# VH-VL binders against o27280: the designs that were tried, part 363

Target 1, 266 residues: o27280
Amino acid sequence: MDSMNVPEVLEIKRIVEESESVKTFIFSWDFRREVRPGQFVMVWDFRDEKPMSVSLIDPVRSEIGISIRRVGEFTDRVHGLSEGDLLGIRGPYGRGFELMGRDILLVGGGIGMAPLAALADEATARGMRVDALVAARTADELLFLDRLEAAGVNISTCTDDGSCGFKGFAHERLLTLEENHDMAAVCGPEPMMFQVMRILDERDVPAQLSLERYMKCAVGICGQCCLDDTGFRVCAEGPVFWSQELSRVREFGRYRRDPAGRRVPW
Below, E stands for the ipSAE of ESMFold2; O stands for the ipSAE of OpenDDE; V2 stands for 0.75 times the mean of E and O plus 0.25 times the DockQ between their complexes.

## First folded at step 15 (VH-VL)

Design ia7 (framework fv_acasunlimab)
Fold by ESMFold2-Fast, scan of step 15:
Structure ia7 (fold): chain C 266 residues (1-266), chain A 118 residues (1-118), chain B 108 residues (1-108)
Amino acid sequence: as target 1 above (266 residues)
Amino acid sequence: EVQLLEPGGGLVQPGGSLRLSCEASGFTFSRYWMSWVRQAPGKGLEWVSTISTGGKSTFYADSVRGRFTISRDSSKNTLFLQMSSLRAEDTAVYYCAKWYIGRAFDIWGQGTLVTVSS
Amino acid sequence: SYVLTQPPSVSVAPGQTARITCGGNNIGSESVHWYQQKPGQAPVLVVYYDSERPSGLPERFSGSNSGNTATLTISRVEAGDEADYYCQVYDDDSDHYVFGGGTKLTVL
């Protein structure tokens, strides 16, 4: 039976405004359908359907959260919704993050902190020491700092404009941090992830990266989700990849693809 | 191109000690978690111990904790298992194994037989 | 401690399909890996990440994983497929690798 691919119409229980451009939509969830950090769901507004990473997984309250950045027509419509309104949710889909060891470094840029916030909760519950490097353009665009602090995460920040923490990019800040970790997880703009991956590889830290490229379908072959050299389907075999997998992909960090599959420079 | 070679097995009396070694070639040894997995005669695979990159984190099966010590020397591309207070139930073929994506093992040593008997 | 359960043996005729199961509580949420071991030899990884195959392995080997059961499927079985097969997961809570008890595949 294909019940896992059928959308459920869920009521928006609560909306958290994370920043001027980001909101987290919280839904009651039946955890007989297990959800892991790094997985995504398809969000349907009864007009269009888009993939969104799960940013909150709370079995105690029986809730999941989905953080959405305002970037286009679909997300603008969803941002206009209120508590009590309905959305269709199906999933979860994709590979989640896999944990190993006693400590983990999280490196997130912008909305990329969303799946990493859920991972921080799991890692903390597992008893790991969690260090997070949170990057954004400005202080007002740093996400989930209160959640990470409440979870006992050791936080470092950097902003492009220097309005909070280190002035500069995530990879520049990472070079000033001497801590060695059993593993790392990275999510953010692809150029940032490429630079961070190279530093972690040189430091012998195994890393997982969430490559949340544009997606049109969650189940099966999707041309927009393909990687050049390996043929990986992000929606089917990702979005989380080990750095060993990405090191052989010529496209990673160099080009992106538009909805028609054409290469576009960053 | 990738190999794991294990010398160092043998016959040991109960209560004795033995050190196993596993030399890696064909890959950057320092970048991978490494493990020891054993198999008693006619029995299944049993995980024994794992060491993180850099060697700062080590993990042991309950049956060997406090008696076995896993270590690594990246300058020599070598993984070690120091076994002490050996018991008859430690008799097994011991394999070193390299971490692979998904937390699998892609490369295994040839195995070395350790017999604990009087 | 996490436990993986495999049938001790499976028999199949040449050219038929063999299915080897690996039972575990909510195993569908884990990444399951499969190893083939022939007498006197080290194990060989045949399926990883539930359903992916290492380079050089026949497409006759496939895997699936959902709910409480993961399955290794070997299509068009050949005499050379006779071996012991082990499933494996990583237990996040203990940082332990966990193996199933193994299944002996016999091709009659």
Scores: ipSAE 0.800, ipTM 0.901, lowest interface PAE 0.8, mean pLDDT 88

Design ia8 (framework fv_acasunlimab; at its last look DockQ between E and O 0.75; V2 from the best seeds 0.00; counts 0 for: pae E 2.7 > 2)
Fold by ESMFold2-Fast, scan of step 15:
Parts: C-alpha cells; structure tokens; sequence
Structure ia8 (fold): chain C 266 residues (1-266), chain A 118 residues (1-118), chain B 108 residues (1-108)
C-alpha cells in the first residue's frame, strides 16, 4: 500500500511509563491498515527515523502503542515528548507472529516483551492458554507484568541478579520448566534467543523468534538487513522467523552486524 | 529422500470403520505438526484433521468431528487417522501432509483412496 | 467459517502470463500458500508465505498478497503448467486449514 510508505504525523494521545527506561506511546490508528503482533513501524521525530515494534493493538479504541527504551540520542529525544506532541509514523512493516494451537509459551527478555505483550493480548482473545517467561537483568527491568496478569497470562520471572523470581538467565529458567506447548514465541537479546531456541527444538516445540536488530531498511531491499547464509532480509521476510529458518543461519546467536554491515562476535 | 508413504486404502460399507496410516522418512517426524487432507472425486482439497508434535492437541473439520480420530506414534514415524461411522460423503483420496513455515504443507503423501459404498 | 474464493478456470496461450486470484476478507493480513496439482498426483507447494518460492521451482512462478486478494502469477506459461491450482491459509480463530475451491489452468 502506498499510504504505508509515507509518514503520517500523529498526536501522542497517551504515554504509559513502563519502567525508568521504557515508555509506551499510544496513538489513534486507522485500522483500514491492519496491524498484527510482531510487526513494526518507523517512528520519525522530524530529525531521525527508527524502527519500533508495535506493543499494543486495540481496534476497539482505534489505538496502537509503541514501546521505546531509552538507549541513545533519538530515544532520549522521544522520551522527552509529552501527550499532545507529534511524531511521524509509517507502516506497519514486516511479518507478524502466526498463532496455532491451544497454548503458547512466550519468552521475552527486556524490551523484547513489547511485541510479545501485543501477542499475548491476541492469543488470549483467541482463547489460547498463555504462559510467559519474563526475563531481565534486574527486577526493575521486568516489563508488562501487570498487563500480562490482567490478560490472564501465567507468568514466570527470572532476573540475572536474582532480584525477582528465578536467579539466572531465561534458558536456565526454561530448563526447569517441562511443560509441553503447541508453539512458542521468543523475543530478546539474540544470545538468549539462540539458547532458548535450542531447548525448544529439543522439546519439539515449534517456535517463532523476532530479530529486531536488523530492522534498518523499511522502504526497500537493503543488504544490511540480510542474514549471512540465507539472504533473508528482516524488513522483507522478518522480523519474525520460524526456528526452522534460523537453524540454518550461520550468524544467528554467534555474530551480529555493526553499523557498516560487518560481521562481529556477540 | 523426504517422503510420506500411505499404504493403500479400501472399500468400506456405510457405518463402517477404517484406519489410515502414513509413514514418514527423511526428516525428524517428531518435530512437525501433521495433517490429513482429502479430495472427493472431481472436487477440491478439503482439510480433515491436524495433530500437534506431542499429540496432546488435535483439530478436526466440522464434517468429521466426533467420528474421526487423528493420532501419531513418533517412535515409529507414523501418523494415523481412525475413521468411524463412515458415510458416502467421506469417499475421497486421503493425503497426509507435513507442516511447513507459514502454516503451509511442503511434503504430501501419495494419497490413499477410501470408498464408502454398499 | 473463513472462505477463500478462486475463479473455477483460467485460460492462457503459451508464452502468456496467467494470473490466478484468491479472494478473502483481509487476506492481505494472512500468509497465503499455493499448490499445483496435476491429474492423478499429490499437490505440490509452488508458492508459500505470499511470495516465497521453494527451491527448484521455476522463476516463472511468483505471488503477491494485498487487501482482499492474493494472486499467483505464472509468466511465460508452458504446456506443462496446465493443472489445478489451490490457495490456502490457516484460520487461527478455529485452528482450521482453509483451501480455495481451486482453479483449472488451461494452456490453449
């Protein structure tokens, strides 16, 4: 659609402070442009443009939400905005999560819980049983726990420092959980996702994983969005991939791309 | 070398029962959702039933619910469809099919003809 | 309850481009897959995920999906392309696979 490639200037309707470093910006949205969990939009502050995953999809209120972590100049500027201020938004882009079955495991690390929160809403609306493993470095960085609880999600937590729930990493917590799920969805730091994927593969649980780090090109095909072995382009084929696709990608979990597109170790 | 082999079907009287099997080779059968899809003579493809990897979740088309039972034995790489209370309308070629990304089917069996007639 | 609509037949001359449509409410938000079936044979996946092509399939096969219509496009049609073509989606509300009624492609 042509309308998806032109930024629409939208008013920030509401801001939710998720944590000290994360805010969700809520906008009115015309759902003649369908939006699904796992898709992203390009957010423009009239100086720079960055891809952000959609974290709230509410057709009844005609609203979408975009959760942004403060990590640099662009996000610092956006965090300084107030209700009533304007941002440019274009999209949605990318392949969203696909649901199947009666129950789903969500495994989210840090801001990776943002697209999974939207997925949790969709899964519960479809009558699925949802279990979420929410991981972060510290208790203060666990995101969306109240929203997940309100949606009826069964929540497990883990923190690297042990300040909430299991002390350790997401994959270590997952090893202590032996429940069978019809599918899983995973989003977070790539090394975490690689370890989680391996466990889910061993347990014969089909999984989808969101690779947000490669979302650099939203207008056309870009070499910087390609994965090493398969030529997958995140903006065209991702950001959501099935584990079967990622198991043959040499880079996944081992290497990342720098701003110049060069391969560097994690 | 990836293959789904369906042994021959049969002729069954209305009200009768028949069990179909589908033997998988060349891939790790236990990792994939599996389905049955049928095609009546001169008609289109119609999905019948699906089973999750662990076998705990099963799904059925409205036309066969309560009469057909899908099951799997991953130790034998085999998918089954137990059909009971068969009707003339169940006459079709039955295909087993393997799940693929996007919720497609990439590998199909050769098909087995089931005829329900007196 | 979800329904996919295909034209029952499409005719093309050799070397022409054939376009087979698959209509569905907001089908552009679904992943559409396409199967080719020749007489007496099992279906073969020819396009998946709207526009992806399986390894070994000719470049003449392509797909698109937008709004209420998905399209399978076969360029430079050959006699060997004559077959029935089916579109397919997964309805995650019901956990049902849904097939279109099929389109018979005739190469004149």
Amino acid sequence: as target 1 above (266 residues)
Amino acid sequence: EVQLLEPGGGLVQPGGSLRLSCEASGFTFSRYWMSWVRQAPGKGLEWVSTISTGGKSTFYADSVRGRFTISRDSSKNTLFLQMSSLRAEDTAVYYCAKWYIGRAFDIWGQGTLVTVSS
Amino acid sequence: SYVLTQPPSVSVAPGQTARITCGGNNIGSESVHWYQQKPGQAPVLVVYYDSERPSGLPERFSGSNSGNTATLTISRVEAGDEADYYCQVYDDYSDHYVFGGGTKLTVL
Scores: ipSAE 0.826, ipTM 0.915, lowest interface PAE 0.8, mean pLDDT 88
Fold by ESMFold2, look of step 16:
Structure ia8 (fold): chain C 266 residues (1-266), chain A 118 residues (1-118), chain B 108 residues (1-108)
Amino acid sequence: as target 1 above (266 residues)
Amino acid sequence: EVQLLEPGGGLVQPGGSLRLSCEASGFTFSRYWMSWVRQAPGKGLEWVSTISTGGKSTFYADSVRGRFTISRDSSKNTLFLQMSSLRAEDTAVYYCAKWYIGRAFDIWGQGTLVTVSS
Amino acid sequence: SYVLTQPPSVSVAPGQTARITCGGNNIGSESVHWYQQKPGQAPVLVVYYDSERPSGLPERFSGSNSGNTATLTISRVEAGDEADYYCQVYDDYSDHYVFGGGTKLTVL
C-alpha cells in the first residue's frame, strides 16, 4: 500500500504552544516522503481523523510540524496529548503552493498562517522577498510573528478588535498596502480569502488560495471535498488553487458543504 | 477566444538585431506572465524568456542572456522580444506563450520564423 | 541547471497504450506538464500538474509522476495521436522553464 493511504503511527517529539488555542506538534519525518507547503496530512487520534496543514518542514532536522487549533472534540483530545504520545499520520496529500518570481505576498487569517509559515521559510531560503499580512480576531491569535520576523519577512498585522496593528479585516488592511508582487499566497477563512482574491485580481497579482473542505478518503475518490460548480476535489486538485480557477466557482465565498454534502452558509 | 498573434519574422545577418511582437486578445493580458519559447528546425522546444505581470521581473535562458530583452506593453496587450547580437544558433521558430496555472503554457501563438544567415 | 530526459521515439500499435517517459532528478517533487505538437503546428497542452487534463482534451490522455520519472499515458491510441510530445517543469531555484528533448510517437 502507498504510504499516503496508510497511517504511520508517530511519536510527538515536541509541542509548541503558539497561542492559547493553537499548538504545533512536531514529529520526526523521513523526507523520502517529500512535503510541500500547502499540502495537508490526515491526523488520526485512533478514534477520528482530520485534515491538518503542515506548518514546519525541516529536512535538516528531519522534522515536520503540524499546527492544530482547538475547536471541537477531536482537537480538544489532541491538545490534551503530551510529548511521547502517539498520533497516526497519513500523507502528504494535495497540491501545494508553487513559488514564482522574486517576491511574494502572503495573506493569512488565523490558523491559515500555518501553511504560509512553511511557505515563507521556503521563499526566504530561495532569496525571495516576502511580505506577510497576518490577520486574526485578537492580538493573542496572531500566529508565527517571531518566526516570520526571524526569517526576514516584512510583516503587517491586523486584528478585528484592533488589539494589534490595523483594526479591521485583512482585505481592508491590504487596500492600504502597496503591492507590486510577482505572486501571492492566501489562506484563512473563506470569506476573507474571497475578498482578498478580488483585490489581488484588481491589482493583477496572480494568487494561490488554499481551501478546506470536508474530506474522508483524502485521495479524491469519495467526492466529499468537491467544489460545487467545477467538480474540483479539494484533496486531489487542491487544496491550493490559483485565483483564476476559483473565479469560475460560484460556491467560493458563499457557502460550504457538510459531511453529507449539504450546503451550509458561511 | 484567447489568441496570440506574432507578425512574421525575418531574415537577419549574424550580429544583427530583430524585434518580435506578440499581440494578445481574449484574456486580461496584464494578469499573466508571458514567455517566449523557440524551436530550431528539426529540434525540440527551448524556453527563451519570461516576464512577470507588471514587468517587475524578467528571466532569460543562459543562451540568450545579455543579448535578448523581453518587455511588455499592457496598454496595447503586446509582448516583445528585442533580439540583438544574433547568431546562427538563434535560427528558430519563436512562439509567444501564455502562462497557465501551475507554471504551464496553455495558449501558444502559431510562431514566427527567424533565420540568421549570411 | 535542471535536465529532463525523454526517449527520442516510441512506437505503438493502434488501439494499444503508449507510455512516454520524462526522467529527472527527483522529478516526483515537481509539477510536470505535457504538450503535443503535430508537424507545422504550435504545441498544445494535454496534461498539467502531472495528471490533470485541460478542459476539452480527450480522457485517453493521462499522466503520473513519482520518484525520478514522470509518464504520459495515451490509451486507445489513434493515428491522430502521432506527434511529438514534450514534458516541462519550472525550476524553482533558477526561475527557468525546462523542456524535455521531445518524444516522437509513431502509430504503426
Scores: ipSAE 0.535, ipTM 0.784, lowest interface PAE 2.7, mean pLDDT 87
Fold by OpenDDE, look of step 16:
Structure ia8 (fold): chain C 266 residues (1-266), chain A 118 residues (1-118), chain B 108 residues (1-108)
Amino acid sequence: as target 1 above (266 residues)
Amino acid sequence: EVQLLEPGGGLVQPGGSLRLSCEASGFTFSRYWMSWVRQAPGKGLEWVSTISTGGKSTFYADSVRGRFTISRDSSKNTLFLQMSSLRAEDTAVYYCAKWYIGRAFDIWGQGTLVTVSS
Amino acid sequence: SYVLTQPPSVSVAPGQTARITCGGNNIGSESVHWYQQKPGQAPVLVVYYDSERPSGLPERFSGSNSGNTATLTISRVEAGDEADYYCQVYDDYSDHYVFGGGTKLTVL
């Protein structure tokens, strides 16, 4: 039975507190269902359903992890759960990251580091050299630093307030870093990704970026996650896009649509 | 107009060497991975080699590893394939190809014929 | 090494629909690209990422990929569609670009 489109009720195996506002929920996973970094799952708490990126892929332990930031009613409920509690999980969905070359740059902001952490694990396992620029507003919001370090990732941090690493934004820190990577993967606030993409393009570094949009169906039917001008569906053609694709998307870095379909500025 | 031009093909004896070039125009050459793909007469397509944008990473098919060297010169918008220890089975039309996305090739040269024969 | 299997030939009458298959172990989990090659010409990308069309390609060209088979579909086939068609994937295990053996499409 293909459980791709039907939520599977799974027990929370363990919970990792990543920060004050972010928890990683770990589930047993049957890896006959392939999952790639950058893909997302729909998480169902039996009241509502939200898309969440996979942040941990562990074939050895037969586990996946989903990192969730507390931002609203749904995530508040989920953050109130304990180990042993149940959630519905369906997926994975969408286009994940592709790894190219031997030297990869990861640029992540806030919860955007979730899919990149999974990608880092895969890249390092494949023997790739991984540089990660981890950005957050403050030091206490920097995610997965210990995990990345343990994986052998070369980490550079930046914070808006200067509480850790470079004081400033990710794109500003990026300007001070080495520019000879084979490819880059980017995930975080869209304004950050927009600026980072521009720099990477100027440096002739192929880049993949993971977008976040309101998703309802996750299967490319409802159209809630459609991007203007291109008709790209973030859930189907994304959420990972190449910079070449995003260059065609007018709204990228500028605005998104809310559940009612209205333009909402970043 | 976007195009790739491949001069340098020709007749070479077994064990010989040949250097192919591919000149790019109409797009920002330095921004794209580049590849060589060959096609033996009457046969299918076979990937030969790929090089990253900066040239830092190179990849080769098992059939040519150790004998072929891919390189590029961004200042000249040119891709190269240095072939050595050529064999009869290396006889083919050699295409340079531009990386698009997802490991697809969206632009191809017209190809240059390399014939290895005594 | 990863192997892609294509039928050597497919024949179709003008105006009909041609379907060219590309078989591979769990190919549905891979991104499949398709190329058209006319006699004496270089290959042309016609489908990428299983089902996406490059700019300028007619809507008659479509692709799908699931299970162990990817399919290139050409609807309302024209004489000009007569060509060899190749599927292609990237094998992450071997770091190789892999092409199918090619399918000759004949328009009757």
Scores: ipSAE 0.912, ipTM 0.946, lowest interface PAE 0.5, mean pLDDT 95
ESMFold2 (binder alone), look of step 16: mean pLDDT 92; pTM 0.941

Design ia9 (framework fv_acasunlimab; at its last look DockQ between E and O 0.78; V2 from the best seeds 0.00; counts 0 for: pae E 2.3 > 2)
Fold by ESMFold2-Fast, scan of step 15:
Formats: structure tokens, C-alpha cells, sequence
Structure ia9 (fold): chain C 266 residues (1-266), chain A 118 residues (1-118), chain B 108 residues (1-108)
């Protein structure tokens, strides 16, 4: 029988250009293999394999989407592909986001809006009120605004340079927003997520955060997948963590590790 | 040190009312969703009610909706269950329980017996 | 509306492996938690998030969850493991906690 650990070669059905640096690749998907927002797949271009978060889950159309930012050789090659071309996909892997309550706050920075867009669709389908704080360096880097609006999400924006919405960082904008949420989900640069988590903890809002940067192995055997002081592995236990899990990790938001395991400041 | 203490319980007649309380210590009570779970004699666990951290959202099992009211008082670190229009089938040990990651329960009260009988 | 199904009882000899199942439609997409309850005591969380163990619990307790069945596995069973075991999920469609009917583990 088919295993989630064997890559399936799938045709790129549609490509959506989200920005100059981000594309969403859409594939037909057999939902006998369920996929939840926050999970990732391994994408294989027949040369290299990299983990990518699922950004679209559409059982009605029988489609999934993966949103990829162009940042290096692998992503440059994938961005050069066209509709009809093939990619290998295996998974899904990892813990997905878990919903609870009547309202949810989404806080996303840059490409971190990709898994949150999938979560917004799920939350809306479940009848939740969804508020999204979408953050980026500039207006051109804000992602999924039209999709979130189409889903009925209440949107707030902020940009570092003030080119759209509030001028400032996500955590500064969050301080000006209402405090009444049953839960929150956060995805973006780790320093942003740390600051946002601290505010949500102070407001007694349970939050889930996605640590996308640690998706280096699918089975949790890689040492790079462990967070400092806890010993748990991102690929096996993440990439989505509750804030209660991350509040005890001294490394979170303060430093990262290079391929040799050395501490590197943000 | 981390615990949930349930001081109340008792015998009540059908149609009567009773308020249960659950006092939290050793953790920051205000940060966690809280629930009531009951167990009828010789039966399994049955979820009763849940309240969000701010008390804004409350949820109830179909069997108790409209009759029970969950509430919390963060200044007293106390969770309440106001039970009204009690029925014989409400006879059970009632546990308060604290939310844990994955939407589990990590800390449980010792249980409070409520008997609804004439 | 969501329903979890457990066998009423499982019997095992000391030192053997006990397996307690929890059936649910697409339960592999849910996070499953397991509780141990001894007579006259409150439940104790023994496995959460399908396969994670609370601090201080032995590695003999493990879990899995795939498709329509989650399983609690207790290896090298000891007399002290005799108890009722309950699985639990959260149904986010109506914000309800759902428990299985419970399985009585007898260690002979």
C-alpha cells in the first residue's frame, strides 16, 4: 500500500503569482490523505527536496496549494516551472494548527501568512470570527489580502515603512488592537513571533506558533530540529507549537543555530 | 503545589439547584481555559462545560444546556458550575479540569459527588 | 455528534503488551489524549498529542493515531497499570470535548 514516505509525482495544475518573490503551486489532491492547516509537505524537483507549508486546502475542488518564496537555488528552479510540469510531493508531516473557541486572531509576517491563509479558510468554515494582522516590510510584501477578504476575514495591516496601514512592527500594531480572542495563531520571523507571544500571554490568549525555519527533516532525526533546553524535535512535534511549550525555550526569539549547531544572534 | 480543590457537593432533590466551586493554586489560573467533566456511578467520563480564559465564551454538553452555567472569578482563582433544574441522571462525581496543550486536561480536581435523589 | 469507540475490556498478563484502541471517523486528523483512572481516583493524563508523554511517565506508555483508529500501547505491563483507560479528542466544529466509553485493563 501507498505510504506517506514515498513521493508522489504530481502535475502543477495552476500557479498563482502572489508577489514578485512568492508563488502558490496548486495540485489535485486525494483527500483520503487528510491535510490540516499548519502541516507541511516535502517538495522534490528531482534534484533536491525541501519542506514547504501547505497554504491552500480545498476539498471541494480537490486541491492543495503550496506557497514558495524565492530565496535560493532550489526555490529559483521551482519558480521557473510552468503549469503542466511535475513535482514530487510526500507527506503531509507535522502537527497542524488546532482550533478552539468562537474567535481567532491570526498574526502573520511575510511568507508566514501562507499557512495562516489555509487556517483562515478552516476557521471561517467552522463559523469562527477571524481577525488577521498582516505584517510585512513594505506594502508589496503583504500577502493574501484578497484571499483573506474573500474569506470574510477582518484585516489589519502594518508595514515597517508605513506604505500600507500602521507604520511599525506587528507587535506594535497588536498593542492597538482589541484584546478579546479565544485563541491566536502566529507565523512569521521568529523575533516577531516572540514579541507577539509575550503580548498574547499577557492578555491570557492561548496561541499556536509555527516555526517554519526548522523544517529540515521530515522524521525528526536531525539535531537541528531540536529546540534549546527542551529536547523536543520540530519535524516530529512541530512545526506548530502552543505558546505554553515555547515559553520554556530560552532559545526562542533570542538566537538561532547554524548547520554546525552554533548559536547565532538574530 | 499545582492543584484544583473542589470543596462542595451534596444531596439535592430533583428540580433543585447546587453550585460547585473549584479553587486553583500553584499556577496562573487566568491563563487557562477550564472545564467540568462528570462521571455517573459505574459509568465513563462525560464532558459537561468549558469556559474561555476571559469568560467571554462558554460551551455546554447538550444534556445540560440551559440548566447549567459555568463561570470563573480570576480574583479568587475559582471556577464555578451553577446547576439548576437537576435531574436524577445528573447524579455523578464532578471534576474540574485544566486545559493543556493539544486540548487535553493535565490537572484534575479530586472530584465532588452530587447526588440527585428524593 | 462525534463518537469515540473503545472496547469495554482488555486482559493481559504481566510483562506482556496491552493495546487499547479508540475508533473515530478520521480520528487520525485529531489530537488524541489518554487518561488512566484507578478506582476512587481522578483521571491522570498518560499520553497527549497522540504519542507524547507527560513528565515522569515511563516510556512503556506510547500512542499512535492514523486513519480511523488511535491506539494506546502499554509495554511490559505491571500490576499497577490495572485501571480504566479513556481516550479523548476535541471536536472543534461545536467546541465539545469528547471521551471514549472507557476500557478496563485487567492484569492477570
Amino acid sequence: as target 1 above (266 residues)
Amino acid sequence: EVQLLEPGGGLVQPGGSLRLSCEASGFTFSRYWMSWVRQAPGKGLEWVSTISTGGKSTFYADSVRGRFTISRDSSKNTLFLQMSSLRAEDTAVYYCAKWYIGRAFDIWGQGTLVTVSS
Amino acid sequence: SYVLTQPPSVSVAPGQTARITCGGNNIGSESVHWYQQKPGQAPVLVVYYDSERPSGLPERFSGSNSGNTATLTISRVEAGDEADYYCQVYDDSDDHYVFGGGTKLTVL
Scores: ipSAE 0.831, ipTM 0.917, lowest interface PAE 0.7, mean pLDDT 88
Fold by ESMFold2, look of step 16:
Structure ia9 (fold): chain C 266 residues (1-266), chain A 118 residues (1-118), chain B 108 residues (1-108)
Amino acid sequence: as target 1 above (266 residues)
Amino acid sequence: EVQLLEPGGGLVQPGGSLRLSCEASGFTFSRYWMSWVRQAPGKGLEWVSTISTGGKSTFYADSVRGRFTISRDSSKNTLFLQMSSLRAEDTAVYYCAKWYIGRAFDIWGQGTLVTVSS
Amino acid sequence: SYVLTQPPSVSVAPGQTARITCGGNNIGSESVHWYQQKPGQAPVLVVYYDSERPSGLPERFSGSNSGNTATLTISRVEAGDEADYYCQVYDDSDDHYVFGGGTKLTVL
């Protein structure tokens, strides 16, 4: 739609501090522009524009929440904003998660829990059993635990440093879980997602994984979000892919692209 | 070459039972949800039942719930449909179908006719 | 459960463009899949995710989905395209697969 290519200027209604490095910015939203978990928006600070995860979808209050980790100049500027300040939002874009069955496993690393928190809300509201494996480097960086618990999600945690839950990586914790699920949804650092995908494939659990790539247009015309070997554009055919789609992608888990389209290691 | 073959089918009286099977080849059967879809003579496609990869979850159309049981045996690459309390309205060609990304079906068997009449 | 409606028939001349519709409340928010079924044969997937074409299918098959209508478009129609066409969605509230009633495409 033409309206999805033009940012709407919205007031920051509320800011939730999720951790020392992650804030959720809440906006009023007209849900005639439907939003699905796993879709993304482009956030414009009147100087630069970046894709961001939607972590809260609340049609009852007519609100969305966008979770942003402070990692550079753009996100530093956005983290410096206050309630009442303005941001441009365009979207939503991309393919969201699709729910199947009675039991779902969520595996999230760091900020990757943002779209999975939105998915968990939808899944529990539909009566699904939801297990979540929440991973971070340290205990202080585990995201959305209270929200997930309040929604009735069964939580397992892991931290690289062992400060909370299992000491190690998400895929190592996953190996110690015995439950098979009807499906899984995975979002986080791409090397983590690759390892988790291999385990889920061996266990015959259909999985959807959300990829992060550089995006400029968000509507599939600039080619900056393309995956090698398939021609898939993350902003159009993704960002959520089934593991079957990703098994054909040589670059998955191995490298990424910079704004100039050059391959760089993860 | 991915293939689904439905040996079976046939005539049965109302209230009777029949077991359908579907043998899979050319793909890793255990990795895919599997479904049955039927088509009454001269009518459209109607979904019947679906089973998850490990057989942990089964789903049924309202028209068959409580009468049909879907199952699978991954060691034999075989999908089953146990039909009981059959009615004339169950007369149809029964297809097995392989799940594909986006919750579509990419591979279908050629179907087998089940006729329910006295 | 979710309901899909299709016209029972569509007729087009060879070489022209056929459009087969699939109606549903807010179907633009669903992923719509399309199947071709020729007499005496099993269905064949021709479009998935509204507009994606399986490998090996003619580029003449395409799809769109917005608002309350999804559309299968067949350009440069050939006699061999004469078949029944079904749209399908997945209703994840009940985990049901839902098919439209089917549309017979006649090539005159």
Scores: ipSAE 0.614, ipTM 0.832, lowest interface PAE 2.3, mean pLDDT 88
Fold by OpenDDE, look of step 16:
Structure ia9 (fold): chain C 266 residues (1-266), chain A 118 residues (1-118), chain B 108 residues (1-108)
Amino acid sequence: as target 1 above (266 residues)
Amino acid sequence: EVQLLEPGGGLVQPGGSLRLSCEASGFTFSRYWMSWVRQAPGKGLEWVSTISTGGKSTFYADSVRGRFTISRDSSKNTLFLQMSSLRAEDTAVYYCAKWYIGRAFDIWGQGTLVTVSS
Amino acid sequence: SYVLTQPPSVSVAPGQTARITCGGNNIGSESVHWYQQKPGQAPVLVVYYDSERPSGLPERFSGSNSGNTATLTISRVEAGDEADYYCQVYDDSDDHYVFGGGTKLTVL
């Protein structure tokens, strides 16, 4: 009988500036309410509400973190907040990542690294070997590098402009890596995820991918986040999907639905 | 047709050894984790062992750890279970099972009976 | 080790609805899968991820999971549904697949 569907007004405990455009907001959390990497919460600033991935899960400090990229009016307002200010949070929702095996590969692009950072913490805590391919457009957009390094993650970086690490896209860097892992977790721009998934499938690496879609209700009733052909609801059956599931989703890597339900290209 | 075939079962004495095999067809064997699940006569299902796609990681039930070894040969689409130091309580039908998603098993072999008796 | 508890048997008349429960500590936070096993046959996956159906399974089969109980529901039960049903989860704490004890469904 958890009140997971009722927004809880929480005080921002800390704010971490991850990059010029990304901040992590940290809240006290009652871990009687379980949360898994890959799940999301609905963040309410008392005017609008948006889904955000959980990027930090710290049972020791009784804290969670939500990383938010500044991309529009809502996120602009949120980025203007200070420690001690209030936000409404409801959730968590959706299917989170599952950890399989002992050696895992994380492939993240931009803000997509948020849920993967949380996953990395869990995996390393379990004694798993974690390799992370962190991609961004430029060096200053690479996220969570210090945090991942501190956790013992083996990091490979990739930037579009070559300002750090491999010059090129994540899937191109992945092609240069020969090692196969027990499983992979992927999150980032959908075109990136599409290409990465293809490579992982060819290499017989089971992969989970976290999708981003417009979400209104977060509880699987409004249909705004439904995927074509399959009827998968990203908020309910996702946002984490197995590659086997996404192989059935025609729109994956090709287009998404806008708030009006129209097809828009990536 | 997707199927798993398990030859290799039979009668063995306590302390003996037996190697089971499971041949896969109708799907890309190399792409899936594989498991063994057993069922003693008149009893329920018991997980035995699991192996990752590349074979790098193996997992075992406490009841068989140190005695059983799971392995695979992708070139032959075959899963193996090497059993040693067999006990009477190891008597069961042994199923090979294909990983689906979320740790579910979507394809099962018909099973092979292993009887450990003097 | 994680323990799943199922009733040993459930009886239902044809055309009625059968409900098979699987109890576990906070099982609602786990992903539960269900298998059907007919006499002399291998298990068949009938529900995965609490409520999803594999391709080819009739809509009569459904699942739910909350709190301490997962439930497999079979509506409009047919004679052919008579079988043993097993719930299953994965225990992350010890890397074990865990099966329930199984429930024999009898169609009267």
Scores: ipSAE 0.914, ipTM 0.947, lowest interface PAE 0.5, mean pLDDT 95
ESMFold2 (binder alone), look of step 16: mean pLDDT 92; pTM 0.942

